VHH binders against Lysine racemase. Designs and how they scored, part 1

Every score and structure here is a prediction.

Target 1, 368 residues: Lysine racemase, of Oenococcus oeni (q04hb7)
Amino acid sequence: EAIHRSTRIEFSKSSLAYNVQYTKQVSGAKTLWLAVKSNAYGHGLLQVSKIARECGVDGLAVSVLDEGIAIRQAGIDDFILILGPIDVKYAPIASKYHFLTTVSSLDWLKSADKILGKEKLSVNLAVDTGMNRIGVRSKKDLKDEIEFLQEHSDHFSYDGIFTHFASSDNPDDHYFQRQKNRWYELIDGLIMPRYVHVMNSGAAMYHSKELPGCNSIARVGTVVYGVEPSEGVLGPIDKLKPVFELKSALTFVKKIPAGEGISYGSKFVTSRDTWIGTLPIGYGDGWLAEYQDFQLLIDGQKCRQVGQIAMDQMMVALPHEYPIGTEVTLIGKSGKYENTLYDLHKHSGVPPWKITVAFSDRLKRMVV
Positions, changes and structure headers below are counted from each chain's first letter, unless a header gives other numbers; antibody chains are not in Kabat numbers.
F, E and O stand for the ipSAE by ESMFold2-Fast, ESMFold2 and OpenDDE, each averaged over both directions (binder to target, target to binder). V2 = 0.75 x the mean of E and O + 0.25 x the DockQ between their complexes.
Where letters were taken out, [cut] stands.
Atom coordinates printed by the task and the answers are left out, and those that the model quotes come from them; centres of patches stay.

## First folded at step 5 (VHH)

Design kE1 (from k5 with N101P; framework vhh_8k46_1)
Fold by ESMFold2-Fast, scan of step 5:
Structure kE1 (fold): chain B 368 residues (1-368), chain A 121 residues (1-121)
Amino acid sequence: as target 1 above (368 residues)
Amino acid sequence: AVQLQASGGGFVQPGGSLRLSCAASGRTFSDYAMGWFRQAPGKEREFVSAISWSGGYTYYADSVKGRFTISRDNSKNTVYLQMNSLRAEDTATYYCATRFPYGSGSYSDYWGQGTQVTVSS
């Protein structure tokens, strides 16, 4: 981490809490599990996990075993679901840490049964209804897994079952309807566990009333982090509060005469005498090449990032001399202006969740 | 009230192109998503394409993906649908709509005037 720099991510605890309550209100879900995979969508795994319960979150969902272990080692005893596939050799570790563990095949269960010893694994069955990522695809395979879990109750607890909707945030809902119909077809007549969870952000926000018996748990990420999944197409943007801000400060300020080039290859050439500021952020920090020429915010003014973004530094054109240490807002509010994740998406073509996830571990994460 | 005016339809041969326009007035255009729907003779109205308020997200029905492009110009309060490689099956009346911020699961009642597109040899 490079914590002795001005460049940092700030995220709003109150906005996160508001978005949790709003998601519960819209979906009608009594239980909300927050996805904290990929460093909590770039917000900071432990920083988010430590405040999640206080924000009204009922459980955490991670993609890899190590994320769950890190949360436990930080002293957090909240409910944790592992959504991604686990190598069977790690089944005993998943049990030891009390994770609800996702399983996609009967063969995985048979192998786990041989190595669990005294451990009892909490199992979440993955059902593939059309995303073609993980899970069983037939009623027979699902039934065989459930029967195996019941026959081996000394090693397994059948606690969860789920599917993932690939297109729940698409106005063309044909794919969603097909997955929904397949889900109900596959589970019909089967023994259901205590946790039946199908609602990702799109399903929770737009389709919860179409999921009777399966709409009590919202397993969401994007919407809680303040991003409307359809960017206003299916749901209102103004009912979610922005959570994420990215800030830095000027480390150097210099006046450049007209006609001089800035940064690698001198592609940007000044048309007039121009004040140029330098920022301690570059593509090594996650400020990607696609973000070149974005309008940054300094003291309530829009200032264009100029020249090629370097690995650790970049330049910004200034309307006048600013003191070294003047705050620069890359994402967030400054005076009357706001740079939203949607604005950066429009500029770069990079969607909001990819923007936040791409910021490296060099950046300090702060709850505000 | 919101007023929407669709235009740009007409007769075109298969493989041809048309650009539809939808001009909006009566509300802050840049704050809302926009979409295109179509209705062919004897069929239900179907979704064609949508664009988010910022223009950062675009959505397309599978039947038009790769052939149609939606765009917007917030300074002109206009949304466009560029239709390329037109097929006989694209023959329909095309409607534009705004997405009301507080709605759920459906487009708002702010439907525009239709514009007829006929693709025939």
Scores: ipSAE 0.219, ipTM 0.650, lowest interface PAE 4.3, mean pLDDT 88

Design kE5 (from k5 with F100W N101S; framework vhh_8k46_1)
Fold by ESMFold2-Fast, scan of step 5:
Structure kE5 (fold): chain B 368 residues (1-368), chain A 121 residues (1-121)
Amino acid sequence: as target 1 above (368 residues)
Amino acid sequence: AVQLQASGGGFVQPGGSLRLSCAASGRTFSDYAMGWFRQAPGKEREFVSAISWSGGYTYYADSVKGRFTISRDNSKNTVYLQMNSLRAEDTATYYCATRWSYGSGSYSDYWGQGTQVTVSS
């Protein structure tokens, strides 16, 4: 970690809470499970998890067992769903920590039955409707899993069932309609558990009314973190509040003469005497090479990042001398200007959710 | 109220190119996305391409991916569709649209007038 540097991620608790309420209102969902995988989309796993209930979140979804364990070890007893596959040997640990655990095959269940002993595992069945990632693909296989769970109720509780929509945020909804139709075909006539959850951000925002009987739970990430999943194509961007800000401060300021090159092999050469600031952030922190030349914000002014982004540092051209310690906003508001995740996406080609998850654990995360 | 004016259609031979334009007017154009749809005789209207308000997100129907390019100039309130390697199957009336929705959306549909594209050998 490098938490004693000025570079930090700030995320807004009030904006996150607003987005939770907005998502519940738009989708009609009474239950919202927040995806906190990949360090809570880069916002900070424990920082987000600690405030989630206060923001109206009803449960947390993680991708890997270790994320769930970290949340529990931090003293958080909220509902936790593990979405990613777990090696069967860890089924007893998942039970011990009271995780709703995703299962994709009957063979996994049969193997778990042999090793659970006194533990009773809460099971979430994965159904593959076309994403081709995890889950059973036939009604017979799904029925066989449900029957096994009911016949082995000493070791298993049949608590959840879900599918994942691959393109619910795509304006071409043919693939979504195909997955939706397949989902209803597969579950027809089967015994359903208490948690039927199919709504990711796109489904919750755009398709909830098309999912009768399966629209009470929203299992969402991007929309709660303030990113409109289609970037304004299917829904308005101005109804969500930005959550994520990235800030730093000048560690060094110097004037360089005209004709001077800046940093490693950069094509940027000064045409006039120029003030240059140094920032304690580089690609090792998650400020990727694709973000080269992005305009940062300093004291209400746009200032271009110049020269090659180094591993731990980068440089910015300044309109005049600033004091060391002057705040620099990379993502967020400064004066009349705002750098949004959408602006950085347009500049870099890297979509907003990939931007935020790429920031390393070197950066301090703060709830504001 | 947003009004959209599509133009740039015409006759072209297979393998040829056309550039469609959609000019928008109205006070609520702001940060909304724009898209292109098409309708061939006797068929349902289908999605072709869309671009987010910032231009950072572009979407294409599988049938046109790699051949068509959508772009926008927000200073001119105009969206463009560059159509390359045109096929007979691309023959349709092309419509531009903004503020559409599928299901629970907060948008109302705003559709431009059509512009005819005819690809024939």
Scores: ipSAE 0.237, ipTM 0.643, lowest interface PAE 4.0, mean pLDDT 87

Design kE7 (from k5 with Y102F; framework vhh_8k46_1)
Fold by ESMFold2-Fast, scan of step 5:
Structure kE7 (fold): chain B 368 residues (1-368), chain A 121 residues (1-121)
Amino acid sequence: as target 1 above (368 residues)
Amino acid sequence: AVQLQASGGGFVQPGGSLRLSCAASGRTFSDYAMGWFRQAPGKEREFVSAISWSGGYTYYADSVKGRFTISRDNSKNTVYLQMNSLRAEDTATYYCATRFNFGSGSYSDYWGQGTQVTVSS
């Protein structure tokens, strides 16, 4: 970690809370589970998890067992779903920590039954309706799993069932309609558990009214973190509040004579005497090479990042001398200007969630 | 209000190519997601392709994936649809549209003037 630098991620608690309420309003969902996988989309696993309940979040969804364990060890007793498959040998640990645990096969359940001992596992059944990632694909296999859970109620509680929509944010809804029809076909006549959850961000925002009986729980990430999943194609880009900001400060300022190169390879050569600032952020922090030449914000002005981005630092061209310690906004608002994750996506070709996830543990995360 | 004008249609043989253009006027073009739809005689209007506000996401109907490419040029306030390997079933009037509303999976803000594409011998 390198948290004693000016470079930091600030995420807005009020904006996150607003997006939770907006998502509940649009979807009609009474329950919202926030995906906090991949370090809470780069916002900070524990920082987000600690404030989630206050923001109106009803539960947390993680992709791997260790994420759930870290949340529990931090003293958080909120509802946690483990969405990704776990090795059967860890079923007793999942039960000990009271995780709703995703299961994709009868064979996994049979193996878990032999090792759970006195533990009782809370089970979430994965149904594959066309994404081809995890889950059973036939009504027979699903019936067999449910029957097994009912016959082994000393070791298992049948608490959840879900599917994942691969294309719920596509304006061509043909694939979504096919998955939706397959979902209802597969569950028809089956015993349903307390948690029936199918709405990812796209389904919650665009299709909730088409999911009767299955639209009470939204299991979302992107939309709550302030990113419109379709970037304006299906939903309005301006109704979500930006959550993520990335800020730094000038550590060095100097005037470079005309004709001199800046940083590795001298790709940028000054055409005139130019003030250059140095920032303590580079690709080792997650400011990727694809972000080269992005316009940063300093004191109400757009200032171009210049020269090759180094591992730990980079340069910015300045209109005049600024004091060392002057704040630089890479993502976020500065005076009357704003750099959004969409702006960086447009510049770099890297989509917003990949941008935020790529920031390393070197950056401190601050709730504001 | 935004006004949209589609152009570039015409007659082509199967396997041929056409490039459609949609010019926008009246509002800031770069603030909108843009899409292409088509309607063949006696059929309902169907989605063809869309490009996001940033230009970072593109979407295609299954029937055109790998054959059509959508792009935008914000300096010219224009969205393009490059159509390759055209088939008889691509024959339709093509419309461009913009969207700045939530839900429904449809473009309801503005519809442009159509341009006819005919693929036959």
Scores: ipSAE 0.255, ipTM 0.652, lowest interface PAE 3.9, mean pLDDT 87

Design ka (from k5 with G103Y; framework vhh_8k46_1)
Fold by ESMFold2-Fast, scan of step 5:
Structure ka (fold): chain B 368 residues (1-368), chain A 121 residues (1-121)
Amino acid sequence: as target 1 above (368 residues)
Amino acid sequence: AVQLQASGGGFVQPGGSLRLSCAASGRTFSDYAMGWFRQAPGKEREFVSAISWSGGYTYYADSVKGRFTISRDNSKNTVYLQMNSLRAEDTATYYCATRFNYYSGSYSDYWGQGTQVTVSS
């Protein structure tokens, strides 16, 4: 983390809390589990996890075991679900940290049973309804897993079951309907655990009423971080509050004569005498080459990023001289203007979740 | 209030191309998505394509994927549908829509007049 550098990610606690409440309202879910995988979608794993309960979050979902361990080691005792696969040799440690652990096969359970000893693992069964990523695909395999868990209750607690909808934010709902129908077919007549959770952001926002008996838990990320999953196709973007801001400050300012090139390869050449500012942010920080020429905001003015983005620095064209230390808003509000993650998506072709996740640990994360 | 004007339809031979335009005026919420739907005589209206307000996400019905391209120019408040490799089955009246929810059967609170596309040799 480079704490002595001006470049920083600021995320709004109040906006995150608002989005939690809005998601619960729209979906009707009483319980919301926030996905904090990939450094909390780039917002900061520990920074987000520390405030999640105060924002109305009822539990955290991570993708890898180490994310869960990091949260526990930071002193956070919240409910944690591990969504991604765990090597069976780590089943005892998952139990020790009280994680709800996702399991995709009977063979994994049989292997875990041999090594758990005195530990009792909280198990979340993955059901593959069409995404073809993880989980069992037949009622027989699911029934065999449930029976195994019941027969080995000294080592396992059958606490969760879920599926993941691949296309719940698509206006063509044929794939969603197929997965939904398969889900209800597969679980019919089976013993259900206390946590039945199928609603990702799209399902929570657009399909909750179609998921009776399975719509009390929303397991969401994108929507809580202030991004409408369909970008306005299925839901309004103005009902969610932006959470993420990216800010920097000018480290150097100089006037360049007409006809001179800026940055590597002189790809940008000045047509007139131009004030140029330097920012301490580059692709090494996660400001990708695809973001070249994006309009940044300085003192309520739009200023174009010019020349090639370097590893640690980039240049911006200025309408006049600004003092060194003048704040630059890359994502967020300045005066009457706002740069949203949607604006950067439109400019770059990189979707909002990939934008925020790509920012490196060099950028300090601040709750505001 | 919002008004939508669809245009660009016409008669074209199989394999041909047409570009439809949808100009919006009096729009209350400029951040809403836009979509194209079509209806052949005696059939129900079906989804064709949609674009998010930013233009960052586009969606296509399976029947048109790879042949049609949706785009928008927010400065002109206009949405375009570029239709390539047209087939007889694409013959329909094409409608643009805003502020819709596909899943509820309530696709939009406003529809344009439509523009006729006829693909025939």
Scores: ipSAE 0.074, ipTM 0.579, lowest interface PAE 6.0, mean pLDDT 87

Design kc (from k5 with N101T; framework vhh_8k46_1)
Fold by ESMFold2-Fast, scan of step 5:
Structure kc (fold): chain B 368 residues (1-368), chain A 121 residues (1-121)
Amino acid sequence: as target 1 above (368 residues)
Amino acid sequence: AVQLQASGGGFVQPGGSLRLSCAASGRTFSDYAMGWFRQAPGKEREFVSAISWSGGYTYYADSVKGRFTISRDNSKNTVYLQMNSLRAEDTATYYCATRFTYGSGSYSDYWGQGTQVTVSS
């Protein structure tokens, strides 16, 4: 960690809460489960999880067992779903921590039944409707799993069933319609559990009216973190509030004469006497090479990042001398200007979800 | 609020190219995602391509992917559709639209008369 630097991620509790309510309003979902996988999309696993309930979140979805364990060990008793498959040998631990656990095969259930002992596992059945990632693909296999769970109620509680839509944010909805039709075909006539959840961000925002009987739970990430999944193609960008900001401060400021090189390899050469600021952030922190030459914001002014981004530091060209300690906004608002995740996506070709998750644990995460 | 005017259609032989333009009026053009749709005689209207307001996301129907390129110039309030390797089945009236919806579904507003593209020998 390198948290004693000015460089930090700030995320807005009020904006996150607003986006939760907006998502519930648009989708009609009464229950919202927030995906906090990959360090809560880079926002900070424990920082987000600690405030989620206060923001109107009804449960947390993690991708791996260890994420759920970390949340429990932090004293958080909220509902937790483990979305990714776990090795059967960890079924007793998942039960002990009261996780809703995703299961993709009857053989996994049979193996778990032999090792659960006195533990009773809360089970979420994965159904593959076309994403080809996890889950059973046939009605027969799904029926066999449900029957097994009902016949082994001493070791299992049949609590959830879901599918994941691969293209719910694509304006060409042919693939979404195919998965939706397959979902209804597969569940027709089967015993349904209390949690039937199919709505990821795209499905919740664009397709909830097409999912009758399966639109009460939104299992979302991107939209709650303030990113419109289609960047305005299917939904309005101005109705979500930005959550994520990245800020730093000038460590050094100096005037460089015309004709001198800046940073490694001297690939940037000043054309005129130029004030240069140094920032304590580099690619080791997650400010990727693709972000080179991005316009940063200082005291309401656009200032170009110049020269090669180093591992721990980078330079910015300044219109005049600023005091050491002057705040620099890399992502967020400064004066009349705002650098959004969409702006950085346009500049770099790196999509918003990859931007936020790429920031390393070196950066302090702060709730504001 | 935004008014859209599509242009650039015409006759072209198979394998040829055309560039369609959609000029917008209104101060909020840069805040809107833009899309292209087409309708051939006797067919339903279909999605062709879309570009996010930032230009960072582009989407294409499978039938045109690799052949068509959507782009935008916010300084000119214009969105473009560069159509290469045109086929007879690309013959249609092309409409530009604001791809801006609330709730569910992938609905869009269509503006103006559209521009006719005819691919024939």
Scores: ipSAE 0.271, ipTM 0.660, lowest interface PAE 4.1, mean pLDDT 87

Design kd (from k5 with S108Y; framework vhh_8k46_1)
Fold by ESMFold2-Fast, scan of step 5:
Structure kd (fold): chain B 368 residues (1-368), chain A 121 residues (1-121)
Amino acid sequence: as target 1 above (368 residues)
Amino acid sequence: AVQLQASGGGFVQPGGSLRLSCAASGRTFSDYAMGWFRQAPGKEREFVSAISWSGGYTYYADSVKGRFTISRDNSKNTVYLQMNSLRAEDTATYYCATRFNYGSGSYYDYWGQGTQVTVSS
């Protein structure tokens, strides 16, 4: 983390809390688990996890064991679900840290049973209803897993069951309907655990009323971080509050004569005498090459990023001289203008969650 | 209020191409998603394609993926549907639609006049 430079991510605690309450209201879910995988969608794993409960979050979902361990080591005792597969040799560690642990096969359970010793693992069963990623695909295999858990209650607690909807944010809902029908077919007549969680952001926002008995828990990321998953195709953009801002400041300002090249390879050439600012941010920080020529905001003015984005620095064309230290808003509000994640998506072709996740650990994260 | 005017339909041989246009008048539609739907005689209306307000997300029915391309020009208040490799089963009246009021409960709650597409020898 490079804390001694101006470039930083600011995320709004109040906007995140608003989005949590809005998601609960729209979905009708009484319980919201926030996905904090991939550095909390780039917002900062520990920074987000430390304030999540205050924002109305009821539990955290991570993809890998190490993310959960980092949260525990930071002194956070909140409910944590591990969504990604764990090598069976780490089952005792998952139990010691009190994680709800996702399991995809009976063979994994049989192997875990041999090594848990005195540990009792909290188990979340993955059901594959068509995404073809993880989980069992047949009622027989699911029933066999549940029976094994019941027969080995000294080593396992059957606490969760879930599926993932691949196309819940698609207006063509044929695939969603197929997965939904398969889900209900597969679980019919089986013993259900206390946590039945199928609602990702799209299902929570658009399909919750179609999921009776399985709509009490929303396991979401994108909407809480202020991004409408369909960009207005299925839900309104303006009902969510933006959470994420990216800011920097000018480190150098100079006037360049007409006809001179700017940055690597001189691919941008000035057509007139131009004031140029330098920013301490580049692709090594996660400001990707696809973002070249994006309009940044300085003192309420739109200023074009010019020349190639370097690893640690980039240039911006200025309408006049600004003092060194003048704040630059890359994502967020400045004066009457706002650069949204949707604007950067349209410019670059990179979707909002890939934008925020791509920012490196070099950028400091600040709750505001 | 918004009025939607679809155009660009016609007769085309199998394997041919057409480009449909949907022009909005009244209020600007830059804040709203746009979609294309179609209805063949005696069939229910089906989803074809949708585009987000920014143009960053596009969605396609499985039957048209790889053949149709949706795009928009917010400066012209127009959405387009480029239809390539047309098949007889693409014969339908094509409608453009927007979700003007998200409180309506319908996925798309404002529909334009249709444009007829006929694919035959």
Scores: ipSAE 0.268, ipTM 0.669, lowest interface PAE 4.4, mean pLDDT 88

Design ke (from k5 with G105R; framework vhh_8k46_1)
Fold by ESMFold2-Fast, scan of step 5:
Order: C-alpha cells, then structure tokens, then sequence
Structure ke (fold): chain B 368 residues (1-368), chain A 121 residues (1-121)
C-alpha cells in the first residue's frame, strides 16, 4: 500500500447517490442492489459499502464469499447477495453470515442439505436463459430444485431467483428478446420467491417496461458508478454523474533542452526546450501501458504524458514551469476540460469498468 | 435541432466495398450517438451498426459483423460506415440516426434522407 503520496482515487458520494436515484427513477425499481465486486469496481469495497445505505442502496451484491465476509467484519449488516457460485463446503458459513446464496444445481443443494446441520441457508436460484454461464437450463431442473427446497424447508429458504441478460445494452435486441422469452417460459406456473431479480444495468435502463412482474429490483453496478453502459448509444450520458476521479501532483519539474530523450530508451525526444513534470504513478498503480500519450489536465490545460510509463513514475510535458505540488487530474475535471472514463476508453481500447478495476491497492481511496 | 445527410451509396458487385458518410449539422448534445439502419423493399427497417459519442463503443448486427466497420470524426460531426465483402442481401436504403431515447427498439426521429446501396452482378 502506498497511501502517503499525492496519487489517489476520489469518488463522489453525492454523485453515487444521484445515480442510485436516477436508476430507480428510469427503471421504476423500488429496490436497488449495488454490485461491489472487484473492490467495488475499483472504488474501494469497504469505502463504498460503508456509504451505500446512505446513498439509497437497498442491498449489496458480491461475486465471492470473501467479499461478503469482509463487509460483515467491517460491521456492515446490510442485505448481501453472493452472486457467484460457492463451494458447497462453505454453505454453513454463508448461512451464519446471513447471505442470500446463489445455487446452480440440484446436486449442490443435496450436498448442502447433508452439511448445514442447524443452519438454514437463504437460496437464490440461477436460471440460464442463454448466457451459458451459470444456472439450470430446463423447466424440469428448475421445478426439481424448487420442490427440493420446499421439501427441505428446515435447511433452506427459497428467497431468490434470477437470470443474466448477456446483451441488454445491445441496440440489436434479438438476443435480449430470446432470453426474455426463455425466462418467462421457464418460470411459468412455478412458485416464485420474494426476490425476483433480472435487471442488470442495461435491462434496468432500457428494458424495464418489458419485464412485468420482474422489474421491482435493479441489480446494477456500472450505471451507479456513473458509466452509461452503452456509452450514449441507448441512453443519455449527461443524465449520469461521474463518480470516479484520479488525481496526482508534480513531484519534480525540470527544463529539458531540444534533442534530449525522456524516460526508458529515449523513445520520446524533445523537438524544442521543454518543461517536464514527474508524477508518482505508473503501471504498478494501474496506469497501464495502453494509456501512454494520454492528455492529462494541469491548471485547466491539456498536457501530454510523454515517454514510457514506468512502474512507479511517469513524465508529462508542460507548457511552462509549474511549482512542485501542482495538482494533476488524470481522470476528472480541471478548468474547462474533463477527462472522462469514455475518453480514456477511446484512447486506449480499455473499457471503463476494466480501467477502474485495474487500479491497485497502492492507491488511496477517498470519499468526497 | 439536428439535421443528418447520408451519402456514399451506389452500385457495387458482390465482394466489393463502399463507404457511407453521415454528416450532422445544427446543435449537438454531449449524449449524441450515431447509428446506421437499413431497409430493403417489403422488409422492416433493421439495425446495422452504432457508435457512441466518444467512439469508444461500437455495435454490429450479426449479419454484418466482421465485414462492416463504423467510425466517427467528432471534429466534423460525421459518422462513416465502411462496408466490405458486400453481398446481394446487403441491398437496401441505408439511414443514419441520432440516439437520445431509451430502448433498443427506438432511435431518434433524425433519420435523414437515406442512401441507396445496390449489390448485384
């Protein structure tokens, strides 16, 4: 961890809260579960989880058991869904921590039944409607799971059922319509639990009205973190507020004569006398090689990152001398300019969710 | 507030290439995305391709994926559709559209004039 330096991630609590309310308004969902997997999309697992309820979030969704345990051990008693499948040997632990636990097969349930003892597990059934990732694929298998849960009510509570829509953000909606039709076919005539949740960010933002009986819960990540899932193709970008900013400060400033190389292998050579600043951020922090030559923002001006990005440091070309300690905005606003996650996506080919999760634990996360 | 002008269509042999352009004029918004649709006689209008306002996201119909490439130049408010390996089934009037409405079935009403593409031996 390298938190005693200027490089930091700042995320806006007010923007997160705004995006929660906006998502509820657009989708009509009364309940919003926020995905906090992968260190809350890089924003900080515990930092986000600690403020989520205050922002209007009704529950948290994690990918792995350890994320849920970390949240509980931090003193957070909010509703938690474990979205990814867990090894059956951990079913008793999931029950003790009061997690809604995702299960994908009858065999898993039969094995859990043998080891739960006095524990009663809250169960979320995964239904595969075409994503081919997790869940049962037939009405018979789904019916068999539900009947097993009802026949073993001493060990299980049938609390949830869901599917994943693979293409809910695609303007060609044929695949979404196929998955939607398959979903309604599979659940027809079956006993439904209290939590029926099918709306990821795309479904919540673009298809909620097409999901009657299944549109009360939005289980979303990207949209709440201020990223429009289609980048403006299906929804307006400016109705979401950016949440994520990345900032640093100049640690060194020097003037380099024309004709000198900068950083490894002298791959960048100055064409004129140039002021160069040094920043305490590199690829070891998550500022990837693909981001080379990105225009950073200093004092309301665009300044090109120059030379090879090193593990812990990189250089930026300056229009004139700046004092050491001058703030540099890598992602966020400076004066009249803004570097968005979309801008970095266009520059690098790396999509916004991969950008934010790539930042290492070396960077301080600050709620602002 | 936005006007669209599509151009670049014409006659081409199977296996040939064409590049379509769509120029936007008037007031633009920060959430302005561009897409291409096509309509053959007696068929419904179908989605072809779309590009986000930044150019960072592109989408393609399965029938054109790998053959068509969408791109944009925001300094000129223009979107392009590079069409390679054209087939008789690609024959249609091609339309460009802006997007600011929710829902994959509904593009904006700014469809422009369209440009005819005919692929025939």
Amino acid sequence: as target 1 above (368 residues)
Amino acid sequence: AVQLQASGGGFVQPGGSLRLSCAASGRTFSDYAMGWFRQAPGKEREFVSAISWSGGYTYYADSVKGRFTISRDNSKNTVYLQMNSLRAEDTATYYCATRFNYGSRSYSDYWGQGTQVTVSS
Scores: ipSAE 0.345, ipTM 0.693, lowest interface PAE 3.8, mean pLDDT 88

Design kg (from k5 with S106K; framework vhh_8k46_1)
Fold by ESMFold2-Fast, scan of step 5:
Structure kg (fold): chain B 368 residues (1-368), chain A 121 residues (1-121)
Amino acid sequence: as target 1 above (368 residues)
Amino acid sequence: AVQLQASGGGFVQPGGSLRLSCAASGRTFSDYAMGWFRQAPGKEREFVSAISWSGGYTYYADSVKGRFTISRDNSKNTVYLQMNSLRAEDTATYYCATRFNYGSGKYSDYWGQGTQVTVSS
């Protein structure tokens, strides 16, 4: 319903492909798995997944079972890793859809063994080296899991093992070094599967040379979507191409006399006669209250959003009358100006990946 | 080709406060991330704090979290380090830097002049 408005997200296939190749070049990784969790970081789960292989992506990583099922049901047979834990009762479904499935305990494996029947589950073992989220924490527990998988090869394939680095984008690398050392300690002398994947965006961009034997696979999101993970602290912001744009168009234009209030509660009052435009976007679409007073781009000019952001619409101050239908760029380029996700982060305090994820399914997603 | 000048150091008793400043010249300040490092006698230079290009991200070493605050004023081409609840272990020469090394964060391409901070009774 809301997709028949002018407001839309456009994401660049060529920029995404460039960022994939750049990430592979910087990290030295031969294989790149793209995180498409949370509606592909707001870019559109199916829209991104459908073009990922053409962009040089070798596999997809999702956070929950339903994301993987949606991709399969859309006719996509690419490699899919499920990063988050799943309820053991869904192990047969994960096997049926050929997902590499993350497992965090021996007890989960023992329970799955009883219900898989004729299904054979592809297993990715989670190792907790300090993130404190999921996974086994001791060499004994890890060894016990591997031995169980090998003893029950009729129900399981030991295909993957990973850890997640909590601070790989932090210039203070003490925590990263501690997790890295713990990772190598835990895997020492154990049988390794074909997929050993430890590089998130920060590890791939800044630490790949420190991960010998474990740096062939990059499992990344942020960097491929065109956001430098440290915002210029550890890597240059100008080497990645922006992927995400948000555009709309004026639905109404009116001249407001000096002294008039604008929008709900009349909190903003004009100091002079002012042209005001209306845009079909509001907080119900994901344009959050924290974005109040952000400067939008219209016909190569900066125009301040004014008055309170409503659920479905908001107002913008104009330097003169524009025709109804004039394009407005909220995020992206217009003339010589560009509004980046970094600019909106600086204005709002909301980081880039939270900005893009917050846009609702009301907005049409378009590959450009 | 960039010049960074650190200042604001001095003597302070434990629990005291100091504000360090780093003034930049020779390139567009607002286009670069900025950081602070410190070096005590006989020790390697260590990371203290950093602020992103946009100012939207700040990073702190675990030893200074909750006590130090980094900020920047792009109109003055200056980055600040507000140091509160100072401890004897904070005694060091403090350096400001731009453009961090990708491999470890230990080195930077551009270093400022150091400013000495001494915390003692």
Scores: ipSAE 0.285, ipTM 0.665, lowest interface PAE 3.9, mean pLDDT 88

